# VH-VL binders against o27280: the designs that were tried, part 369

Target 1, 266 residues: o27280
Amino acid sequence: MDSMNVPEVLEIKRIVEESESVKTFIFSWDFRREVRPGQFVMVWDFRDEKPMSVSLIDPVRSEIGISIRRVGEFTDRVHGLSEGDLLGIRGPYGRGFELMGRDILLVGGGIGMAPLAALADEATARGMRVDALVAARTADELLFLDRLEAAGVNISTCTDDGSCGFKGFAHERLLTLEENHDMAAVCGPEPMMFQVMRILDERDVPAQLSLERYMKCAVGICGQCCLDDTGFRVCAEGPVFWSQELSRVREFGRYRRDPAGRRVPW
Below, E stands for the ipSAE of ESMFold2; O stands for the ipSAE of OpenDDE; V2 stands for 0.75 times the mean of E and O plus 0.25 times the DockQ between their complexes.

## First folded at step 15 (VH-VL)

Design ua33 (framework fv_marstacimab)
Fold by ESMFold2-Fast, scan of step 15:
Structure ua33 (fold): chain C 266 residues (1-266), chain A 119 residues (1-119), chain B 112 residues (1-112)
Amino acid sequence: as target 1 above (266 residues)
Amino acid sequence: EVQLLESGGGLVQPGGSLRLSCAASGFTFSSYYMSWVRQAPGKGLEWVSAISKSGGYTRYADSVKGRFTISRDNSKNTLYLQMNSLRAEDTAVYYCARLDDYYYGMDVWGQGTMVTVSS
Amino acid sequence: QSVLTQPPSVSGAPGQRVTISCTGSSSNIGADYDVHWYQQLPGTAPKLLIYGNSNRPSGVPDRFSGSKSGTSASLAITGLQAEDEADYYCQSYDRSLRASWVFGGGTKLTVL
């Protein structure tokens, strides 16, 4: 268990360009250290360390993949790397998704499809029926459609601008889908997840949601990882929470907190 | 060996409370959904409650909803059932059972603990 | 009342075959949820006898078998023995908003 806390320097084996702003970095992995969908690793570029969700888990090829969106200085530097370059990886950390039953709905927004793509692979390998609602601002930002199709997933798409599939937001598209599921998994912008959760609660579909915004500490307790009403520590207890747990968190979907604990609107 | 061992049953008056415990051994407790099933004297099996691997999702039979609370402590390999506002019809042997999240079946059962609600 | 229906009793002589039925509906067995069977000897806890419609756990004799068709399932016991005298319960899952794990009412098997 202690050995997972030491960064291992790994060679970038392959890079997949998912979109203009998203790349998946693939590494060889020793699966004596178990990894499940919904867990994250700490990625170290020898200057800064940041948490990233695992998007590919392939024990047959002994590989993991980490999908990274360009959003700041760290991610810009990592996007500048090539196959053969080195990164430090430690983990995995956090609670992963739990699978239950015969069918599952995945609802992903933007980069939130990354941990859900790994979950889709596990669910289909178990013989579950998988329906995925993939949402993005534009068609060019829809992620993992080819991978989901190859896995036999039933795909619905939704774009804000109407460039692919339903024109509108994920929760608006979900209202037009009438299928019952044993469970759901949701990952994307927090306002989207809040609206989706509300609909799934009304349909009595148990849902799991991934909250990645406060993953600053891989192990241990820090103030930035604490959610307002419940005292949840995202890096220790999350990032995956059941909708029953999130219904008790006043700030979910309404505002976030900065390092000083101040409320910041979405 | 895989084993579940219940404790905490006894005689209680109507309106009273009891907390049942189930100690798990011989398997990775945190990798399984768990449930409580009861059986009234001379009657059949009735599912009472279920809890997810993390404890973040719980389900209850309508007959106990709002009165019973299922919980777990994965660090102690222990499942709990807090029973409040007990009624005569809650009199039963309470079994701890391990749930399979694929088949929705119960593959390991404890020996049961008797709860009697009587004045 | 139970959501799954079983006959309250069944009987047979040593060496004979008996079948115990379990009748559900479109929200459980008919929705392709699996059926599991449990054996409860007098004064003991239930023991898993058949899971996933037709699979036997290690240590269960092959004279016990399960099947499922439409909204119903059956447990067949061949070569009846005195030690088979017990209560037998079927169990499935119901996707209706109010029901989750559901048991049959139980069948008392008497070996004559």
Scores: ipSAE 0.729, ipTM 0.846, lowest interface PAE 1.1, mean pLDDT 87

Design ua34 (framework fv_marstacimab)
Fold by ESMFold2-Fast, scan of step 15:
Structure ua34 (fold): chain C 266 residues (1-266), chain A 119 residues (1-119), chain B 112 residues (1-112)
Amino acid sequence: as target 1 above (266 residues)
Amino acid sequence: EVQLLESGGGLVQPGGSLRLSCAASGFTFSSYYMSWVRQAPGKGLEWVSAISKSGGYTRYADSVKGRFTISRDNSKNTLYLQMNSLRAEDTAVYYCARLDDYYYGMDVWGQGTMVTVSS
Amino acid sequence: QSVLTQPPSVSGAPGQRVTISCTGSSSNIGADYDVHWYQQLPGTAPKLLIYGNSNRPSGVPDRFSGSKSGTSASLAITGLQAEDEADYYCQSYDRSLRSSWVFGGGTKLTVL
């Protein structure tokens, strides 16, 4: 049956502390089940199940990594686990990022750098030039800088408070960067992604954006995965969308939906 | 055997419409960007349109923008070109071509379908 | 008019070398986008002959070679044979045309 999905119980092989609030959990993975950057898995702690983006894809070591920010009861419990403990993993799910051309711009905000870090690895492995604009509120919330540098990525940073790199928002920093890229990938807070998308559209840079908030309803069980007026659903067609698709979605960057499907402004 | 097979060409009057189809076989269609390229009788090759793997991104030559629409149905392994407001200058053999996503080259071509726009 | 410039025709005798040029600009070949070459035999669809400036697909003889320098590329055919008589097209990518695929005008090769 196509609808039967069974979680695989996996041992936590390693835990990497990315920041005070973010950890990457690394598991052995059988790559007969392909995983691509931009896809997510359902993480099951034997009480609750939540969607998480894949942040590390390493076929050479036969490992995947899942980066989790501590934001509530489920993530607090998962952060309390140790190497050797077990988690259930289902997936992968969703559309991954598509690559094209010789160079790519990555624009990531906060935990949105997680799926982009996996994409950076794939892009560098295929010989692309990778430029990353890494944004956060403060310097200690910038993620994956050492990993990106080790991969040969050209890094620009910005922080709201000016504690590292450019003082300001990602889109303000992007306006000072004039080099055209064959494509871009963007992941972070939706208002940031909306502003970045507008600049990339004006520059005629094809962009893909990941809508992480909709992954909370990944298996279609809650109302936040509802259809919009364009008729597409993030669970079936996302979480990664082209900017051409999102420009036709009335709610993107303007409002969100609560669990009852009601519009709530950003 | 990797194949692309175009259909839907024919004779149409100026201002008319045609829809071209390209049936793909022998490869995973959904893993490739696709394009349409045309060639007027006795003339050179001209790129017309391109579409991403998912269909979420499309690009058009200025000469056809607003009149032609590229689309794909990955469940049917088929690429489409909807041509509206046809002009005599659109008369050409239309080729379906598979795009290489690294080099921006075209590695597999169909045999072409002839579109003639004449009164 | 074509964005990439090719001579409209070239000719050679069997066994000789011919070279077909493809001249672009700073927005395409000069912006480091690769050049690809296609062979079109009379009455047939184009076939990929050279990709990524100098690579040959499986089945293409080593008599065919490609090169790129600055804003220009060249296709060289050595040991010219009668069956090489065809139209040859270069193709690249152009950022100034809103990220478009661009072709040369084509070169008719005649084997005398």
Scores: ipSAE 0.746, ipTM 0.857, lowest interface PAE 1.2, mean pLDDT 88

Design ua35 (framework fv_marstacimab; at its last look DockQ between E and O 0.80; V2 from the best seeds 0.79)
Fold by ESMFold2, look of step 16:
Structure ua35 (fold): chain C 266 residues (1-266), chain A 119 residues (1-119), chain B 112 residues (1-112)
Amino acid sequence: as target 1 above (266 residues)
Amino acid sequence: EVQLLESGGGLVQPGGSLRLSCAASGFTFSSYYMSWVRQAPGKGLEWVSAISKSGGYTRYADSVKGRFTISRDNSKNTLYLQMNSLRAEDTAVYYCARLDDYYYGMDVWGQGTMVTVSS
Amino acid sequence: QSVLTQPPSVSGAPGQRVTISCTGSSSNIGADYDVHWYQQLPGTAPKLLIYGNSNRPSGVPDRFSGSKSGTSASLAITGLQAEDEADYYCQSYDRSLRDSWVFGGGTKLTVL
């Protein structure tokens, strides 16, 4: 029968160009529907529907922001929209990040910085010290640096090509960073997250990681977002998992699934 | 009224098992870290275990690692402690406590349930 | 050998001031982790008295106060009353491999 989780058609209030390939779309939001960093929404462009992480949560202005990287036909169409245009939004869904302690490390790769930017705002607002390692392939793809700096976040950068900050991968830079954070939050390409998780586990730093998998229903019914060995559904039990939960999952960091559920390499 | 209510204590033989429950009311249970703390008769407080809001992260005192399992069911507002391979030194009153994730203090306590391990 | 050290007992007459010490180390109080204090009346569960070194929860009288300096903390009780007779525990967080949440051994307060 009919679900109460139907898309609400909302007007795009503002568009922020974060980079040549990433835009943040800002909408009015009724915060009686609470939104937590790390939760996602399903964005409907009237032809297709895709999960997107929330990157801005502003209860004072009654706004949310959704950051979208142009990577294919759906995101190309959304990037072609203007302020005043309409999108369908369903959600929020999933489990968000939990804060712990007073000193948090964020490790973000590419668009993975989007949910971490929202978390940084919450962490700084409650008085936590926030260190962020922001990674990308090139300098032009580093996201949210000005916003993080304005929030008082201590930023380290790395790029694959060395065009900004440390030349190399996030996990290589992490080995030289301070070891005594109370927790960490990680989001980005799954191979990066796996390597970062291994280092954090060796240091006994509690870590939460945000995963992406194919989603269809977003409410835990269809099983398309399942992880091997645990039966976890990314849309229901995640997308944010503790590293302790992921240690039981052999799929993590090894392969992904296409829309038909078939295993494909990273 | 914010309240925690433990149950499941009793007399158990060494090597036996027991499962404690803690029913929470008057607050949003899923928004809080939770902890177990114990107190042997005539002795002080000893931290036993802690669990994150989702249940996905757990920690244990060295004295109970591998024998005790903390868990929670947020749909039932209930915290659990599964205690296996019980020893005489596990004899204590077991308290359920709500854990502040910023200050690391325990702001709400249950009344406790007594566990006696004796042959 | 509690991780945090408290005197086993303290006494005072009604109306007097008493102080209970809590001594830790560089891995807990000295690593900027807060100290919390709990009151345990005879036959009852502990209740939070002071959190974050010096903050009082709602409903705790201002004659209870806390402080922290270096690796040590202190609970002060002024205007001592008969109903203050209880056990008092300090608690902090220790980042060592062995412990995470740690308590002092407790101090029995006797009101004369």
Scores: ipSAE 0.684, ipTM 0.850, lowest interface PAE 1.6, mean pLDDT 89
Fold by ESMFold2-Fast, scan of step 15:
Structure ua35 (fold): chain C 266 residues (1-266), chain A 119 residues (1-119), chain B 112 residues (1-112)
Amino acid sequence: as target 1 above (266 residues)
Amino acid sequence: EVQLLESGGGLVQPGGSLRLSCAASGFTFSSYYMSWVRQAPGKGLEWVSAISKSGGYTRYADSVKGRFTISRDNSKNTLYLQMNSLRAEDTAVYYCARLDDYYYGMDVWGQGTMVTVSS
Amino acid sequence: QSVLTQPPSVSGAPGQRVTISCTGSSSNIGADYDVHWYQQLPGTAPKLLIYGNSNRPSGVPDRFSGSKSGTSASLAITGLQAEDEADYYCQSYDRSLRDSWVFGGGTKLTVL
């Protein structure tokens, strides 16, 4: 229990600049605390604590990596840190991805590629054939392409502005990909995930989707972690859900919760 | 020892219900997909249902879809099959089997429990 | 009708070699899904005999071997023994079917 629930103060061993807005922070990790792709940790900067998905799991080097996009005060402060500085880490928490079969499709949007990069590593190590559809607004925001290529992943890209690969959205690109897969894993903006899920359901491809938006309540019962009608709690049952579970959630892809718990359209 | 043990079989009338249980021991139950396979008297093996490690994904044979429900309780190391609207053609020995998520094969089988649907 | 086709019976004398075929299609064995083999002794549950086309679980003698080519697989038993008299089932996967885990109809091996 102590290893999971008490923050451990860890030294930042290495920082990888993934893009202008994304950095991966790498820490030594004792793998007696098992970490699986799709799980998250709470990152503590000694002022605030935020949930972050694990993007690198390397038992050979005894390292984990956490990829963080700069979007607000907490992430701006963390981005200002250097190798040798300290952060508090507790976890891991949540359900990770489950692997199934011989081939897998990954569909990632923006920072959603972070947990999928860790999954790609596990899938390729397992001997699975991995196809990744990497989506972003612009070419500069496509993440982990070099890492995926090094792992032997078959990569397709799409950008909203057409600056790299297919011009358009992830679901539009997916419609042009004819190959069927044993399973899929999807992570990105909820409207993108909803559209992708519809196509995968029509193709009878079992899919897992990561909903990271409500992980703040890892410690206790929180109304913001509850999904409408089904009673799902992201911190307790997520962040990874099967499409079968999400198909009965009225809010998925249509509504979100603000910090006050109000239902607002995407 | 790795073991699966089924229970809950018996004689039931057409239209009736039964709940089968499978108790797992000797391995980390929550780390495996699980399956139910049946065998009618003197006939071959027929896959019935499968469930993911978390229970969030389930799959059913067409012949039982809408009538059978597979579920699991990882805290109790137990797999379940709720069988409703039973038909004479559901008469079979029902096996619990541990499912390999890479090969799609079944490496550990229980002893089976007999379900007889008869008037 | 089974999706995978096996001969209903095969026979041999002690010490001989027998082969049991399993014929599928382009959507299962032909789509590079692996073939697994199960032995069912009279009155007992099935036991995994061969997995992943050619691998033996611990405790299975090397006189049992599996192979796969195209849309078909074979189980070979050399040095046949009386204890081998059983039903043998092949199994593969077909993601195009709702009944995705597919079994052969079974082959009864008689040791004469």
Scores: ipSAE 0.793, ipTM 0.886, lowest interface PAE 0.9, mean pLDDT 89
Fold by OpenDDE, look of step 16:
Structure ua35 (fold): chain C 266 residues (1-266), chain A 119 residues (1-119), chain B 112 residues (1-112)
Amino acid sequence: as target 1 above (266 residues)
Amino acid sequence: EVQLLESGGGLVQPGGSLRLSCAASGFTFSSYYMSWVRQAPGKGLEWVSAISKSGGYTRYADSVKGRFTISRDNSKNTLYLQMNSLRAEDTAVYYCARLDDYYYGMDVWGQGTMVTVSS
Amino acid sequence: QSVLTQPPSVSGAPGQRVTISCTGSSSNIGADYDVHWYQQLPGTAPKLLIYGNSNRPSGVPDRFSGSKSGTSASLAITGLQAEDEADYYCQSYDRSLRDSWVFGGGTKLTVL
């Protein structure tokens, strides 16, 4: 009687404009269905379906939030919706983040901060010290800063153009930070994650990274999100992987597959 | 009742292999890091290996690295230790222990299973 | 040889106070990783006695106490009882050993 694969039609309870290109859609959620930071849901607008990370988990208000970046036709339609409108949601799917230790480093780039924001809330609630390195192309693309700050997260920012914080990429900023943490969670552009992982491995910091791949079924059947050599399915064994797992994944940080299954470089 | 129960111990020749199992009950197994700790006869405790909740992260003591493999099946609430290329110095009682992921202590222990490596 | 150093043995008479030291280094206890203590009665598995430097699990008498300072930790037992005769182990975490859980060599406590 697993209804997890059946889309549930939910009303958009609230919409939070995170940036010019990112909105968070908030839904009422029955927490009898557990959801973890790092897991994703399939969002259905009755025409198409796309995987989206859970960015807010609020058991007190019985709500979840899904942050969506406007990048194509599907997301354009979704961004045109208003509070009170309906979306289909099925899930959650995938493996979420684990927490370990008393202090954690979050490294996020762009929309990659979505699952990390949820993780930050959990970590803070647990009593962990949370440091977050938030990266974006420009200052106006930095996400969830106010939310993270309100949660007590220590934030460092970096931007490609230097409009806010450190001028440069996340891995470059990370090199300037000498403190080691009990663990790290990373999510963003894969080239960023690749560089960050290398630094963290060199520092012997256990790291988890959330991968993004084209996925269709979300239940490990179609194979669209399979990673070369390992056979890992991002939707089933992931999207959160330990660095030790990703070290076995040849394609990580090097190439991906497009919707047609062709190998394309990052 | 929270408990861990080890099995699979026995007598094996040097160079041989053995697979230990640890059955967990009374708690959500997948919510905890797990560890193996061994104790040679008349000696102290020695940490052997640890594994994350999902099994994606593992650590080993230098003394067993490359020879032992820790794994888990959360659907079966079972922890495993595959021991290859066994040596006489691996002779010990092997304990399964639940790890606290905040304090990094071991709050639940099994009764242990004896592994004897001898020609 | 153990990463953490304990005295091989300590002894005391019933009702007395005894302490067991655990000395580490800057890479474990000194790196502010917590110290835990385990009691192992003869012929039994270890049992968590103290966690997080000074916390007692449920069922552990308050005559057991733990402390940590610098690169060292200490287990104190007041009102020593015959049933306290056991081996005691300290344990911590060492990042420099690529995330290793480390034990002391153990201390045999004899109640005279």
Scores: ipSAE 0.888, ipTM 0.947, lowest interface PAE 0.6, mean pLDDT 95
ESMFold2 (binder alone), look of step 16: mean pLDDT 93; pTM 0.951

Design ua36 (framework fv_marstacimab)
Fold by ESMFold2-Fast, scan of step 15:
Structure ua36 (fold): chain C 266 residues (1-266), chain A 119 residues (1-119), chain B 112 residues (1-112)
Amino acid sequence: as target 1 above (266 residues)
Amino acid sequence: EVQLLESGGGLVQPGGSLRLSCAASGFTFSSYYMSWVRQAPGKGLEWVSAISKSGGYTRYADSVKGRFTISRDNSKNTLYLQMNSLRAEDTAVYYCARLDDYYYGMDVWGQGTMVTVSS
Amino acid sequence: QSVLTQPPSVSGAPGQRVTISCTGSSSNIGADYDVHWYQQLPGTAPKLLIYGNSNRPSGVPDRFSGSKSGTSASLAITGLQAEDEADYYCQSYDRSLRYSWVFGGGTKLTVL
């Protein structure tokens, strides 16, 4: 029996306030269960269970971290917890990022920097040069800048309102960056990821994108609703996909589906 | 012991198709990028195609793009190369090789399988 | 023609030193991509001899060494032995050629 499918009740060892709306919850972890950047866990507050990307993987301290943005009832309850409180954790699940080469570009929007921060740690630990483009609507929503700097990451920032770094969107900033990379990893709002993917595809940069909304489907609770017309099982294989795979998904970055299956533009 | 073993080569007519297989043993196949490299009789090595660990990313040499398809089945520890619209200049020994994802080097090679394209 | 340039042949006597050059460009070796060397004995598959410019896999004698400078790399073989007679290939990676693995044309080493 796969022990990843059994929830463990774990104590919150430490809470890091990342911003007004984001906290990182740190737990002791037995690394006999491998965890890689891009994978997620199911977080259970003893009432509801939600998928959360792993944002810190620290085998030296035997810890993992899970960064959670306050967006609804479940996350509001979890944000109300204190060090010493308990949560149920099962996993890890899903396909993680693959690394290749000597350098990598990370493009993260908002909370999408969470799985990319874990990837940055792994990439720097193996000696890769890491360039991160960190994007948000405002300066207050830029995440992990101090952690990335401490890890030796080369950081560029952009905000929609111009409150920090380049004024504009991630893809507009990317167009001003001329150096290509062996690979890229992208995570953030789907419209941002689509625009970034198009630029990376034109430059022939191999890119991986993490689609948070498909995490629950990867654990088998979503059924067939995420299949497109070609039979591509986005929700079952995620959350990390290569841009070559996503080019086959008609709805990526263009529209979503409501509960009745109707197309709704982003 | 770490091994790669190619099969599926043979004689084929111009315009024909062949599928090559490469059986991997002695290592965790799903943890490695994989590659096909060919060598025409009496000539040098030429990279043909590469595939990511998951199979979600593939790359091809310009000489074979649109005609060859690389794929893998991690449950069977097997790498494939589907070769369509074969030309005389595709005649070569085809090697599968394991790719190092940091150095971009090839650390394990199979024995090769001969593909001859002639009338 | 090959993207990386090697001399087509080199020869030496037992006990001597030979070097095999591998010349690239700014888009491969000059872009700080590593150079790897493969030995191909007659009738056999290539075998990794040097990786990451200068590292030896387990079992490769220290009389084989690699180096890299600018857009070029070299394989040096000291104390040349009859069993070293083989074809030698350099290999690197080229970002400008749609992210491709690239080989040199190969060098046939004859031990006189």
Scores: ipSAE 0.758, ipTM 0.861, lowest interface PAE 1.0, mean pLDDT 88

